# VHH binders against EKC/KEOPS complex subunit cgi121 (cgi121), part 58

Target 1, 174 residues: EKC/KEOPS complex subunit cgi121 (cgi121), of Schizosaccharomyces pombe (q9p7j3)
Amino acid sequence: MILPLFPETQVHVFVYENVSNCAAIHEQLISQNPIYDYAFLDAATILYKKQVYSAIIRALEDRRDEQMKTKTIHSEVILSLSPKTEISSAFRQFSMTKKSKNIVVVKIDSKLTEEEEFERLDKLVEGNRVEFSDEELQKLIDFKVLKKNYKLDPSTLENPLASILSSIALRGYS

## First folded at step 9 (VHH)

Design qg32 (from qf4 with S57I; framework vhh_6qgx_2)
Fold by ESMFold2-Fast, scan of step 9:
Structure qg32 (fold): chain B 174 residues (1-174), chain A 123 residues (1-123)
Amino acid sequence: as target 1 above (174 residues)
Amino acid sequence: QVQLVESGGGLVQAGGSLRLSCAASGFTFSDYAMAWFRRAPGKEREFVAAITYSGDITFYTDSVKGRFTISRDHAKNTVSLQMNSLRPEDTAVYYCAAGYSWDYWTPRAYDYWGQGTRVTVSA
């Protein structure tokens, strides 16, 4: 996909459900295996496509402005999902874990086509690929996790989109 | 409450060895990556070595590869840095750090830091 503010940047987002090998993927991420250079997110933390796009845009803006807090653009995407600028907290809140079941995978600056990335990821992820859509994400979200990560009260849980997007854009808000 | 306490620093001649230790308390040690950073006189803090939460994989800055070894002991909640073949340019204050991410090289990726232990290597 093409982002209006970053038309030269290739961005691909993939969603997998019922993933059986998250522990193996996690070990590859921990070991810095370059084949796994993607942002691997726990789908339990993602409710909207706009949530992921806002984090990607924030990460790309920080890279453009030479204000990245992490070493890689994919780590910056993980950080950018968090309402705070604490890297460890962001990874605890949003990155996949050994116990994840459903994942969202983001690739930025791919040298491969979208189809080639699909083929590559399908070999790494033992799960079912589903459409990156609000409908599919709403089947995978954990609202208790979402509430905790974004500090949502009951009044905002009914329509959390604006609060989530504000938290991503204005990091530092509780 | 959370503490990282370094020990083992001192003065040593070039070619000598020192073993630094870091005792961790107040957090779930086995969930965290551990690292050593150093700050030389007049310089900024730089990465030295890191070890994954499991202890299975280590990372080193190029200037210490083959000379330094990082290790951890889950039973004792300690991380250690064995420094061999020390050089004058290794002179620095050495800091222990704990973080939850796979960005091992960025100081900001670490939640907890020790106060540092001084290492001086004379010619």
Scores: ipSAE 0.634, ipTM 0.831, lowest interface PAE 1.4, mean pLDDT 89

Design qg33 (from qf4 with S57Y; framework vhh_6qgx_2)
Fold by ESMFold2-Fast, scan of step 9:
Order: sequence, then structure tokens, then C-alpha cells
Structure qg33 (fold): chain B 174 residues (1-174), chain A 123 residues (1-123)
Amino acid sequence: as target 1 above (174 residues)
Amino acid sequence: QVQLVESGGGLVQAGGSLRLSCAASGFTFSDYAMAWFRRAPGKEREFVAAITYSGDYTFYTDSVKGRFTISRDHAKNTVSLQMNSLRPEDTAVYYCAAGYSWDYWTPRAYDYWGQGTRVTVSA
């Protein structure tokens, strides 16, 4: 996928449900295994495609402006999903855990084609790949987690998109 | 309630050794990555070493690799930094930090910080 503001940046997003090896993947992330250089997100935290794209765009803007708060672009994506610039909190809120069941995986600046990333991830992730679509994401979301992460009130939960996107775009600002 | 208390700093001649310790309390120590950062006079805080929550993996800045060793003791809730072959350039205040992420190198990735312990290495 091509982003209008970053046309030279290749972005791939993959969604897996019923993943059985999240504990193994988590250990590879903790050990900094370069094969796992992706943003591994808990699908319980992602409601819309635009939520993921907004975080990617914010991370790329921060990289362009030399304002990244984390060491890698993929960690910056995780941070950018959070309404606050606290790295530890963002990882606790949005990154996959040993107990995750469904995950969203983001790759930026791949040296591989989309098909090659696809084949590589299918070997690393023991689960069922599904379409990256709002329909599929809405089957995997945990609204209690979403509400907590974005501080949504009950009236906003019925249509939270604008609030979520605003939180991502205005991260670190009021 | 949460505290990180450093000890072991002091004055040492170039080529000497020091062992820094950090005692942690008020949080579940075994869930957190632990790190050492340092700040030299007139400089920014920089990464020195980190150890994962399990203790299975360690990370070092290039200038200390092979000279410094980070370790942790889960029973005592401590993290230690063994500093060998010390150089005048290692002179700094050393800080212990605890955080929940796998970004080990970034100060902002750490929730809890100690007050620091001073290390001075004379030529």
C-alpha cells in the first residue's frame, strides 16, 4: 500500500485470528530477533483500518521530522496508537502479549515484496490469516479495552472513529 | 511506594573496577526490564546496559561491551552492573531504570528511575 504523504514508503498490514503461538512470538520480540522486525499489535485494541493507518502516518511524520520517541519505526507505530507519549504504557496498551489470540502485524520499509512478507509471516504465525478490513477487525475488537485505551465515554463508543483518530493525530498535544 | 536505590559508586583509577547495585521495591520486579543509563557532565543521558525481565538476554552500548556486565537477582530484587577496565570517559552519574517494553535503549521507555550514583574515573 502507498500513502499519499509518503509515496516511497511500502506498508503492509496483516491480520491473524486464533493464533496459538503468541508466547513464542513474544519471546522473539523480547530478544530483539531481527526476523520479527514488525509491529505486533493485539487485535483486541484495533477497531478500524484508519486507526492503524493514522498511527503509521504519525510515526512516518515523526521520522521525517526527526522527532521519533522510540528507536525503531515499528515501535513508533505502537507508540503512535496511544494518546500519550509514554512508551511503556503504549506497549502495555497495544502490543501483543503472551496471552493474545488475534493479532495485527504492520511492516514498514520492507525489503521483501508483499507476497514474500506474506509467506514469511505465515511461517512465523500459527493462526488463520483474515482480510485487513473494518468488518474483520470488528469481529476481533474488545470494546472494554478500546474504551480504556482511548478514554471513551459510553455515548462515544457507538461511533468512536473521529475520537480515536483525533487522539492519534494530537498525541502529546492537548 | 516504588523505589529504585543505587549504590556502589565512587572514585577509582583508570583500569580499575566498580560494581553498582540497584535495589528495587514496590512493583513486580520480575515483569520489568531493567537498565542502567549514565549522564556525564554537560551531556545527555545515554544508554549503558539492559537486561530482560527473564534475565535471558542482555544489551550493551558499544563502548562498554566486553568491559561491563549487567545481571539481576530475582530473589533479592536487585540489578547489578559490574564495570571493569574503567576509563576516564566512563565518569558519569549512573541511573537504574525499570520499564515495560522491548525498546531497551530509550529513556522514555522506562517508568521508574533511581536518583543516581556518581562514578569518577581518574587518569
Scores: ipSAE 0.679, ipTM 0.831, lowest interface PAE 1.0, mean pLDDT 90

Design qg34 (from qf4 with S57N; framework vhh_6qgx_2)
Fold by ESMFold2-Fast, scan of step 9:
Structure qg34 (fold): chain B 174 residues (1-174), chain A 123 residues (1-123)
Amino acid sequence: as target 1 above (174 residues)
Amino acid sequence: QVQLVESGGGLVQAGGSLRLSCAASGFTFSDYAMAWFRRAPGKEREFVAAITYSGDNTFYTDSVKGRFTISRDHAKNTVSLQMNSLRPEDTAVYYCAAGYSWDYWTPRAYDYWGQGTRVTVSA
């Protein structure tokens, strides 16, 4: 996919459900294995495609403006999902864990096509691929996790999209 | 509630050794990456070494590779920094830090910090 503000940047987003090897993937991330240079997110935290795209755009803007707060673009995506700028908190809230069951995987600056990235990721992830769509994401979300991460009240929880996007766009002005 | 308490700093001659220790309490130590940072007089905090939550992987800044060794003891809730072949340039206050991410090099990635322990290396 091509983003209007970043037409030169290749972006791929993948969704896997019923992943059985999250503990193994997590160990590879912890060890900084370059094969796993992706943003691995817990799908329990993602409700909309726009949520992921907003975080990607924010990370790319920060890279363009030389204002990244993390070492890598993929870590910056994880941070950008958070309404605050604390890196540790963002990873705790949004990144996959050893206990994750469903994941969203983001690749920025891919040298491969979407199909080639699927072939590569299918060797790393032991789960079922599903479409990156609002319909599929809504099957995987944990609303208790979403409410806590974005501090949503009951009235906002009925239609949280605008609040989530505002939180991502305005992080740092809290 | 959460505390990181450093010890082992002091004055040592160039070429000597020191072992720093950091005792952790008030959080689940085994879930956190641990790191040492240092601040030399008139400078900002810089990364020295980090160890993953499991202890299986370690990371070092280039200037200390082969001279410093980071380790952790889950039974004692401690992280240690063995410093060998010390140089005057190693003179700094050394800080223990705990964080929940795999960005080991960035100070902003750490939630908890100790008060620091001073290391002075004489020429």
Scores: ipSAE 0.649, ipTM 0.830, lowest interface PAE 1.3, mean pLDDT 90

Design qg35 (from qf4 with S57D; framework vhh_6qgx_2)
Fold by ESMFold2-Fast, scan of step 9:
Structure qg35 (fold): chain B 174 residues (1-174), chain A 123 residues (1-123)
Amino acid sequence: as target 1 above (174 residues)
Amino acid sequence: QVQLVESGGGLVQAGGSLRLSCAASGFTFSDYAMAWFRRAPGKEREFVAAITYSGDDTFYTDSVKGRFTISRDHAKNTVSLQMNSLRPEDTAVYYCAAGYSWDYWTPRAYDYWGQGTRVTVSA
């Protein structure tokens, strides 16, 4: 995938369901194993493709403007999903945990081809890869988690897309 | 009420050693990464060392590798920094920090901070 505002930046997004080794992946993330240099998100927090792309675009804008709040672009993606600018809270809200079952994985600036990333990531994640689509994401979302993370009231929860995208775009003003 | 309280700072001669300690309270210590940062007179705050929530991995800035050792004690809710072979350039106020992420190097990744303890290394 190529983003119009960032044509030189290669972006890949993968979705895995029924992942059995989340605890092992989490320990690799904690230990900063460079093989796991991706943004590993809990799919329970992601409802739309646009939600993920908005966070990626925000992270890339912050990198372009030398305004990144985190050390890596992948951590910046995790932060950018949060309506706050608090890194610790963003990781608690959106990153995968040892108990996660379904995950969304983002790779930015891959040195590998898309096929090589597929092969590498399929070896790291013990689960079923599914299409990165709104249809598949909506099977994996936890609406109670989504509501809490974006502070949605009942009226907003029925059609949350605009509110979620505004929260990501206006991070720090929500 | 979350608190991080540092101790162990002081004046030491070059080549000497100091052990800094940080006592944590008011949060679930075992869920948090712990780090030490320092700020030298006239300088910016910089990363020194971090330890993962489990204690299984540690990270250091290049200038202190082999000289400093970070450790944690879950039973006592403490993190410590053993500082050996101290150099005048290690003179700084040292801060203990706690955060819930695996971005160990960025000050902004830490939710809770101590007030700092001063280390002065004489030539």
Scores: ipSAE 0.664, ipTM 0.842, lowest interface PAE 1.3, mean pLDDT 90

Design qg36 (from qf4 with S57H; framework vhh_6qgx_2)
Fold by ESMFold2-Fast, scan of step 9:
Structure qg36 (fold): chain B 174 residues (1-174), chain A 123 residues (1-123)
Amino acid sequence: as target 1 above (174 residues)
Amino acid sequence: QVQLVESGGGLVQAGGSLRLSCAASGFTFSDYAMAWFRRAPGKEREFVAAITYSGDHTFYTDSVKGRFTISRDHAKNTVSLQMNSLRPEDTAVYYCAAGYSWDYWTPRAYDYWGQGTRVTVSA
């Protein structure tokens, strides 16, 4: 995918369900294995495609403006999903864990085609790849997790998209 | 309540050794990466060393590689920094930190900080 504000930046997003090797993937992330240079998110935290795109755009804006708070663009995506500026909290809220079952994987600055990234990721992730669509994401979301992460009340929970996008856009600004 | 309490700082001559310890309480220690940062007089806080939540991997800034060793003890809820072949440039206040991420180098990635322990290395 190509973003209008960042036309030279290659972005790919993948969704996997029923992943059996999350503990192994988590260990590779913890050890800083460069083969795993992606943003690995827990699908329980992601409801919409626009939620992921908004975080990607925010991370790319912060990189462009030399305002990144983390060391890597993929860590910046994880931070950008959070309504707060605390890196540790963002990872606790949104990143995959060794107990995750379904994951969303983001690659920025890929020099590979989407098909080539599929082939690479399918070797790393032991699960079923599904379409990156709102329909598939809504099968994997945990609404209790979503409500807690974005501080949604009953009125906003009925139609949370605008609230989530505003939280992402306003992160880091009072 | 969360507490990180450092100990082991002091005055030592160049070429000497010190062992810093940090006792953690009030959180699930085994879930957190632990790190040491230092701040020299008139300078910004800089990364020194980090250890993963499991203890299986360690990371160091270039200037201390081969001289400093970070370790952790889950039974005692402690993280330690063994400092060998100390140099005057190592003079700083050393801080223990705990964070939940794999961004080990960034101070903002750490939730909890100790009060610091002073290390002075004489020429």
Scores: ipSAE 0.689, ipTM 0.844, lowest interface PAE 1.0, mean pLDDT 90

Design qg37 (from qf4 with F59Y; framework vhh_6qgx_2)
Fold by ESMFold2-Fast, scan of step 9:
Parts: sequence; C-alpha cells; structure tokens
Structure qg37 (fold): chain B 174 residues (1-174), chain A 123 residues (1-123)
Amino acid sequence: as target 1 above (174 residues)
Amino acid sequence: QVQLVESGGGLVQAGGSLRLSCAASGFTFSDYAMAWFRRAPGKEREFVAAITYSGDSTYYTDSVKGRFTISRDHAKNTVSLQMNSLRPEDTAVYYCAAGYSWDYWTPRAYDYWGQGTRVTVSA
C-alpha cells in the first residue's frame, strides 16, 4: 500500500483466519527469530483497515522523528494501536497470543514483493488467508475486547471508528 | 500489591563474584519476562540481561556475555543474576524488572521495577 506521507515505504498487511499454530508462532516471537520479523496482531482487536493504517502511520512518524519507544518498527506498530505509551500493556492488548485463532500480520520495509511475502508467510502460518478488508475484519473482531482496549461506552460502540482513530493519534496524552 | 525486592549487592574487588536475587510477588510471575538493568552514577539506566517467561531463552548486553548468567525459579518466584569476573565498569545500582513483551532491551517495556541494589567493584 501507498501511504501519502511515506510513499517509498513498502507496507504489506495480511489476514489469516482459523490459525492452528499460534503457540508455535508465539514461541518464535519470544525467541526473537528474525524470520518472524513482522507485527503479529490478534484479529480480535482490529475492526477497520484504517485502524491498522493509522497505527502504521504513527509508527513511521515516530521513526522519522527519532522518537520510537520500542526497539523495532514492528513493535512500534503494536504500541501505536494502544491509546497509552505502555509497551507491556500494548502487547497484552493487541499482539497475538498462544490462544489466538485469527491474526493480522503487518510487514514494513519489506525487501520482497507482496506475492513473495505471501509465499513466505503461508509457510509460517497454518491458517486460511483472507482479504484485508473491513468486511473480513468485522467477522473476526471481538467487541468486548475492542470496547475494553479503547474504553468505548455503549453509545460509541455502534460507530467506533472516529474514537479509535483519535485514541491512536492522541496516544501519550491519556 | 506488586513487589520486586532485590538482594545480594555489596562491595567486591575486581575479578570477584556476586549473586543478585530478586523476589517477586503480587502478579503471575510465570507469565512475565524478567530483566536486570543497571545505572552507574551520572548515567542512564542500561540493559544488562533478560530471561523469557519460560526460562528457555536469555539475552545479555555484549559487555557481560560470558561473565553474567541470568536464571529464574518459578517455584520460588525468583530471578537471579550470577556475576563473575567483575570489573570496575560493572559498578552500578542493579534493578530487577518484569514486563509482558518481547522487547527485552527497552526500559519502557517493563511494568514493574524493584528499588535497586548497589554493586561496587574496586579497581
């Protein structure tokens, strides 16, 4: 995808449902295996494409301005989804776990084409790849998780997009 | 209430050894990565060593590799740092930390911190 403020940055986003090997992937992330240098997100936490892109843009802005709070751009994406700047909390809230079933995978600064990343990830992830679209994401979201992560009240839960995007943009204030 | 309590600091001559211990309470210890950071006078807090939640992987800053060993005991809710072949440059206050992420090197990745234990290595 082309990001208006970062047109030279290669960004790929993949969605997998019914993933059976999340525990194995999680161990590879814990052990810092460089093959798994992606942001692995729990799809239960992602409702919109714009939510993911907003976090990516924020992470890239922080890298550009030399104000990243984490060691890697992919960890910065995970942090950027959170309304707070607490890294541990952001990972607990948004990153995949051993018990995850559906995941969103983000690759920044890919040296590979989108098709080559598909081939690589399909070997790492034992699940069904689906389109990165609002329609597919809405099938995988857990509204209880979303409400808790962004502190949404019942009135905003019916149309939460603006609230979510504001939380990502204003991270560090609250 | 979450607590991390360090012990084992002291004064030692160059080439000597010390073992630091950190007792954890008030959280599910086995779910958290544990780390040691240190701060020398007039300097910022720096990473020393980390151990994953399972204990299966450890990470060290280059200056302590081969000299320091981090370990954990889930039954006792304890993390330890065995420090061998100590050097004057190892003089610092050592802090135990607990966090839930795989960013082991960043102080900001840790939710819980001990109050620190002082290590002084004479030349």
Scores: ipSAE 0.618, ipTM 0.823, lowest interface PAE 1.4, mean pLDDT 90

Design qg38 (from qf4 with F59L; framework vhh_6qgx_2)
Fold by ESMFold2-Fast, scan of step 9:
Structure qg38 (fold): chain B 174 residues (1-174), chain A 123 residues (1-123)
Amino acid sequence: as target 1 above (174 residues)
Amino acid sequence: QVQLVESGGGLVQAGGSLRLSCAASGFTFSDYAMAWFRRAPGKEREFVAAITYSGDSTLYTDSVKGRFTISRDHAKNTVSLQMNSLRPEDTAVYYCAAGYSWDYWTPRAYDYWGQGTRVTVSA
């Protein structure tokens, strides 16, 4: 995908359902294995494509402006999904865990094509690849998790998009 | 209440050894990565060492590799830093920290901090 504000930045987003090896992937992330340099998100936390893109754009803006709060761009994506600027809290809220079953994977600054990244990730992830679409994401979301992460009341849960995007864009200013 | 309490600091001559300990309470210790940071007078906090929640992986800043060893004991809810071959440049206040992420190097990534224990290494 092409981001209007960052047309030279390669961004790829992948969705996997029914992943059986999340514990093994988590171990590689924890041990800082460079092969796993992606943002691995729990799909239970992601409702819209725009939610992921807004976090990516915020992370890229923070990198451009030399205002990153984390050491890597992929950690910055995880932080940028959170309405708060607390790194540990953001990882607890959005990152995949050993018990995750469905995941969203983000790659920034890939030197590979989308298809080459698919081939690489398909070797690391033991699950079924699905389309990165609002339709597929809505099958994987946990609304209790979404409500908690973005502090949504019952009225905003019926159409939460604007609230989620505002939380990402205004992180730390609300 | 969440608490991290450091101990084991003191004065030692160059080439000597110290073992720092950090006792954790008030949170699920086994879910958190543990780290040691240090701050020399007039400087910012810098990363020293980290250990993953499982204890299976450790990370060190280059200046302490081969000299310092971080370890944890889940039964006692403690993390320790064994410091060997100490140098005057190791003089600092040493802080224990607990966090839930794999950004081990960033102080902001840690939820809980101890008050620090002072280490002075004389020439």
Scores: ipSAE 0.546, ipTM 0.786, lowest interface PAE 1.7, mean pLDDT 90

Design qg39 (from qf4 with F59H; framework vhh_6qgx_2)
Fold by ESMFold2-Fast, scan of step 9:
Structure qg39 (fold): chain B 174 residues (1-174), chain A 123 residues (1-123)
Amino acid sequence: as target 1 above (174 residues)
Amino acid sequence: QVQLVESGGGLVQAGGSLRLSCAASGFTFSDYAMAWFRRAPGKEREFVAAITYSGDSTHYTDSVKGRFTISRDHAKNTVSLQMNSLRPEDTAVYYCAAGYSWDYWTPRAYDYWGQGTRVTVSA
């Protein structure tokens, strides 16, 4: 996918359900294995495609403006999902864990085509790839996790999109 | 209360060695990545070394690779930095830090910090 504000930046988003090797992937992430240079998110925290795209856009804006708070663009995506600028809290809230079952994987500045990236990730992730769509994400979300991460009250939980997007866009200002 | 307490700093001649230690208390040590940062007089705080929560992986800034070794002891809740072949440019206050992420190089990624221990390397 090409973003209108960032036409030279290639963005790919993949969704996997029933992943059996999250512990192995997590060890590769903490060891900084270059093969795993992606943002690996717990699907329990993601409800909408727009949520992911808003975080990607914010991370790319911060990189463009030389205001990144993390070392890598993929870490910046993880941070950008959080309503606050605390890196450790963002990783605790949104990144995959050894116990994750469903994951969302973001690749920015891929050197591979989307098709080649799919083939590569299918070898790293032992799970079922599903469409990156609101319908599929809504099957994987944990509403208790979502409510805690974005501090949603019962009235906003019924239709949380606007609250989530404003939290991402106004990170550090609200 | 959370505490990180550094020790082992001092004055050494160029080519000498020092071992820094950091004792951690008040949090679940085994869940956190541990790192050493340093600040030279008149300069910003810079990354030196990090070790993952499991102890299975280590990361170093290029200028200390092959000279410094970071390690951790889960039984003692301690992280250590063995510094060999010290150079005058290693002169700094060294800080121990604990954080929950794999963005090891960024000071902002660390939740807890020690007060620092001074290392002076004379020419």
Scores: ipSAE 0.542, ipTM 0.775, lowest interface PAE 1.5, mean pLDDT 89

Design qg4 (from qf4 with D31N; framework vhh_6qgx_2)
Fold by ESMFold2-Fast, scan of step 9:
Parts: structure tokens; sequence; C-alpha cells
Structure qg4 (fold): chain B 174 residues (1-174), chain A 123 residues (1-123)
């Protein structure tokens, strides 16, 4: 897809359920294997497509404005999901772990087509690819994790979208 | 109460060696990447070396690669920096840091910091 303010930036988002090799993927991420240059998120933390897109837009805005707080655009996406600017905290909250079962994978600035990225990722991830849709994400979310990460109270948990998007967009302002 | 306590700093002549140690307590050490940063007089904090939570991978700034070795001991909750072939340019306060990310180079990626240990290398 294309983003209105970043029309030349290639963005691809993939969702995998029932992933059996998260421990192996995690080791590749921590060893900085360049083949794994993606943002690997725990699907337990993602409720809406708009949540992911808002984090991507924030990361791209920070890159445009020379305000990135992390070394790579994919790490900046992970940070941008967090309501705070603390990198370690954001990784604990949103990154996949060795124990993850379902993951959301983001690629920015791909030189490959979406189909070529699908082919590449399907070789790295041992799981079932599903549609990137609110319906599929809502099957994978952990509301206890979501509530903790965004500090939602009972009143906002009824309809958390606006609160989540506000937290992502206004993180640096607040 | 989280603590990182550095030791092993001191005065050494160019070409000499020092071993810095960092003792960690108050957190699950085996879950964290560990790093050494340094700050020379009048300069900003710079990355020196990092080791992954498992100890399987290490990263170094170019100026110390081949001279410095980072290692960790999970049983003792320590990270060490063996510094060989020291140069006057290595003179700095050295800081131990712990973080939970794979951004090893950015100070912001580290949650916990020691107070530092001074290393002076004379010509």
Amino acid sequence: as target 1 above (174 residues)
Amino acid sequence: QVQLVESGGGLVQAGGSLRLSCAASGFTFSNYAMAWFRRAPGKEREFVAAITYSGDSTFYTDSVKGRFTISRDHAKNTVSLQMNSLRPEDTAVYYCAAGYSWDYWTPRAYDYWGQGTRVTVSA
C-alpha cells in the first residue's frame, strides 16, 4: 500500500499465526542477521490495522524530520507503537519473543515486490499466513497485554481505538 | 533495587592491559543485552562493545575491534571487558549498561547504567 504523505515508500505488512519457530527467529534478530531486517511484532499486542499504520507513519515522520531515536526504521516502528520514548520498554511491550505464537511483520523500503517479500518471509517463518485485517488481528490479540501497554482503564477498553491512536501520534508531544 | 557496579579501572601505560568487570543485581540478568560505553574528557558518550543476552554474539566499535573482548558469566551475573594494547585515545570513564533490545549502539536503548570506572592511559 501507499501512504498519502509518503507515496514513494514501499510498506508491506504480514500476519502469521501458529508460528513454531519464534525462538529461531528471535535469535536471528538479536544477532543482527540482515536477512531478518523487518519489524517482528507479537500479534498479542496489535488490535487494529490502523494501530500498525499509525506506528509506521510516526516512524516515517520521525525519519523525515531527522528525529529517529533508534538505529533503524524497523526499530523505530517498534518504538512508535509505545506511548513512551523508551526503546527497551517498547521492545519488551511489542516485539516478538521466543514464546510468541502469532506475529505481525512490517517491511519498510523494500526493494522487492509484495509477492517477492511474501516468498522470502514464507521461507523464514514456519506458520500460517493470514490476511492483515481487523478480523484476523482480533483473533490474536491479548486484551490483558493491550490494556497494560496503553494503560487503558475500563471505560476506554470498550472502544480503545481512539486512545491507542492518540498514544501513538502524541507520544513525543505529551 | 537494580545495580550495575563497575570495577577494574585505573592508570596504565600505552600498550598495557586492563580488565573491567560489571556486577549486576536486582534484575533478570540473563534476559538483558549488556554493553560498555565510554566518555572521554570533553566528549560525548560513545559505544564500545555489546554482548547479546545469550552471549552468542558480540559487537564492537571499529577502533577497539581486535583489542577489546567483551564476555559475560550468567552464573555470576557479570559482564567483563578485556582491554589489550591500550592507547592514550582509550582514556575515558567506562560505563556498563543493560538493555532489552537489539539496538546495541544507542544509549537510549539501555535501561540500567553503572556509575562508571575511570581508565587513564599514559603515553
Scores: ipSAE 0.666, ipTM 0.842, lowest interface PAE 1.2, mean pLDDT 90

Design qg40 (from qf4 with A50G; framework vhh_6qgx_2)
Fold by ESMFold2-Fast, scan of step 9:
Structure qg40 (fold): chain B 174 residues (1-174), chain A 123 residues (1-123)
Amino acid sequence: as target 1 above (174 residues)
Amino acid sequence: QVQLVESGGGLVQAGGSLRLSCAASGFTFSDYAMAWFRRAPGKEREFVAGITYSGDSTFYTDSVKGRFTISRDHAKNTVSLQMNSLRPEDTAVYYCAAGYSWDYWTPRAYDYWGQGTRVTVSA
């Protein structure tokens, strides 16, 4: 996908359900294996496509402005999903864990086509790839996790999109 | 109440050795990455060494690689830094840190910090 504000930046987003090897993937992430240079998110934390895109745009803005708070663009995506600027909290809230079952994977600055990234990721992830769509994401979300991460009350939970997007855009000021 | 308590600092001659220890309490130690950072007089805090929550991987800044060894003991809730072949340039206050991420090098990635222990290496 091409983002209007960042037309030179290649962005790919993949969704996998029923992943059986999250513990193995997590070990590769903590060991800094460069083959796994992606943002691996727990799908239990993602409700909308716009949520992911907003985090990507914020991370790219921070990179453009030389204001990244993490070492890599993919870590910056994870941080950008959080309403706060605390890196450890953001990883605890949004990143894949060894207990995760469904994941969202983001790749920025790929030298490969979307199809080639699919082939590479399908070798790393033992699960079923599904469409990156609001419909599919809504099957994988955990509303208790979403509520906790964005501090939503019952009234906000009826229409959380605006609140989530505002939290991402105004990170640190909400 | 989360606490990280450093010990083992002191004055040593160039070429000598020191072992720093950090005792952790008040959190699930085995879930956290641990690191040592240092701050020399007039300088910024810099990464020295890091270890994954499992202890299976370690990371070092280039200037200490081969001289320093980080390790952890889950039974004792401690992380240690064995410092060999010390140089005057290693003179700094050393800080223990705990965080939940795989960004080992960035100070902002750590939730909890100790008060520091001073290491002075004389020529």
Scores: ipSAE 0.613, ipTM 0.810, lowest interface PAE 1.4, mean pLDDT 90

Design qg41 (from qf4 with A50S; framework vhh_6qgx_2)
Fold by ESMFold2-Fast, scan of step 9:
Structure qg41 (fold): chain B 174 residues (1-174), chain A 123 residues (1-123)
Amino acid sequence: as target 1 above (174 residues)
Amino acid sequence: QVQLVESGGGLVQAGGSLRLSCAASGFTFSDYAMAWFRRAPGKEREFVASITYSGDSTFYTDSVKGRFTISRDHAKNTVSLQMNSLRPEDTAVYYCAAGYSWDYWTPRAYDYWGQGTRVTVSA
């Protein structure tokens, strides 16, 4: 996929359910293994495709403006999902953990086709690949986690999209 | 309450050794990466060493590789830094830090910080 605001940047997003090797993947991430240079998100935290794209766009804007807070664009995506600019809090809130069962994986600056990235990721992730769609994401979300991460009250929890997108866009300013 | 308490700092001559310890309480220690940072007189805080939550991987800044060893003990909720072949340039206040991120180089990636322990290496 090509983003209109960043046509030079190729982006792929993948969703896996029933992943059995999250602990092994997590160890590779914390050991800085370059093969795992993706943003690995806990699907329990992601409700909409637009949520992921908004975080990607924010991360790319921060890279363009030389204002990244993290060392990699993929870490910046994880940070950009958070309404705060605190890196550790963002990772605790949104990143995959050793206990995760469903994950969303983002690749930015891919030199491979989507099919080639699928082949690579299928070797790293022991789970069932599903479509990156609002319908599939809504099967994997944990509303208690979503409410806590974005500080949603009961009145916004039934239709939280605008609040989530505003939190991502205004991170650190409001 | 979350606390990280450092100990083991002191005065040592060049070529000597010191072992720093950090006692952690008030959080799930085994879920956090642990790191040591230092601040030399007149300088900014810099990364020294980190250890992953499992203890399986360690990272060091180039100037201490082969001289310093970071380790952790989950049963005692401690992280330690064994400092060998100390140099005057190692003189600094050493801080223990705990964080969840795999961005181990950045102070901003750490949630919890100790008060620091002073290390002075004389020529």
Scores: ipSAE 0.293, ipTM 0.620, lowest interface PAE 3.4, mean pLDDT 88

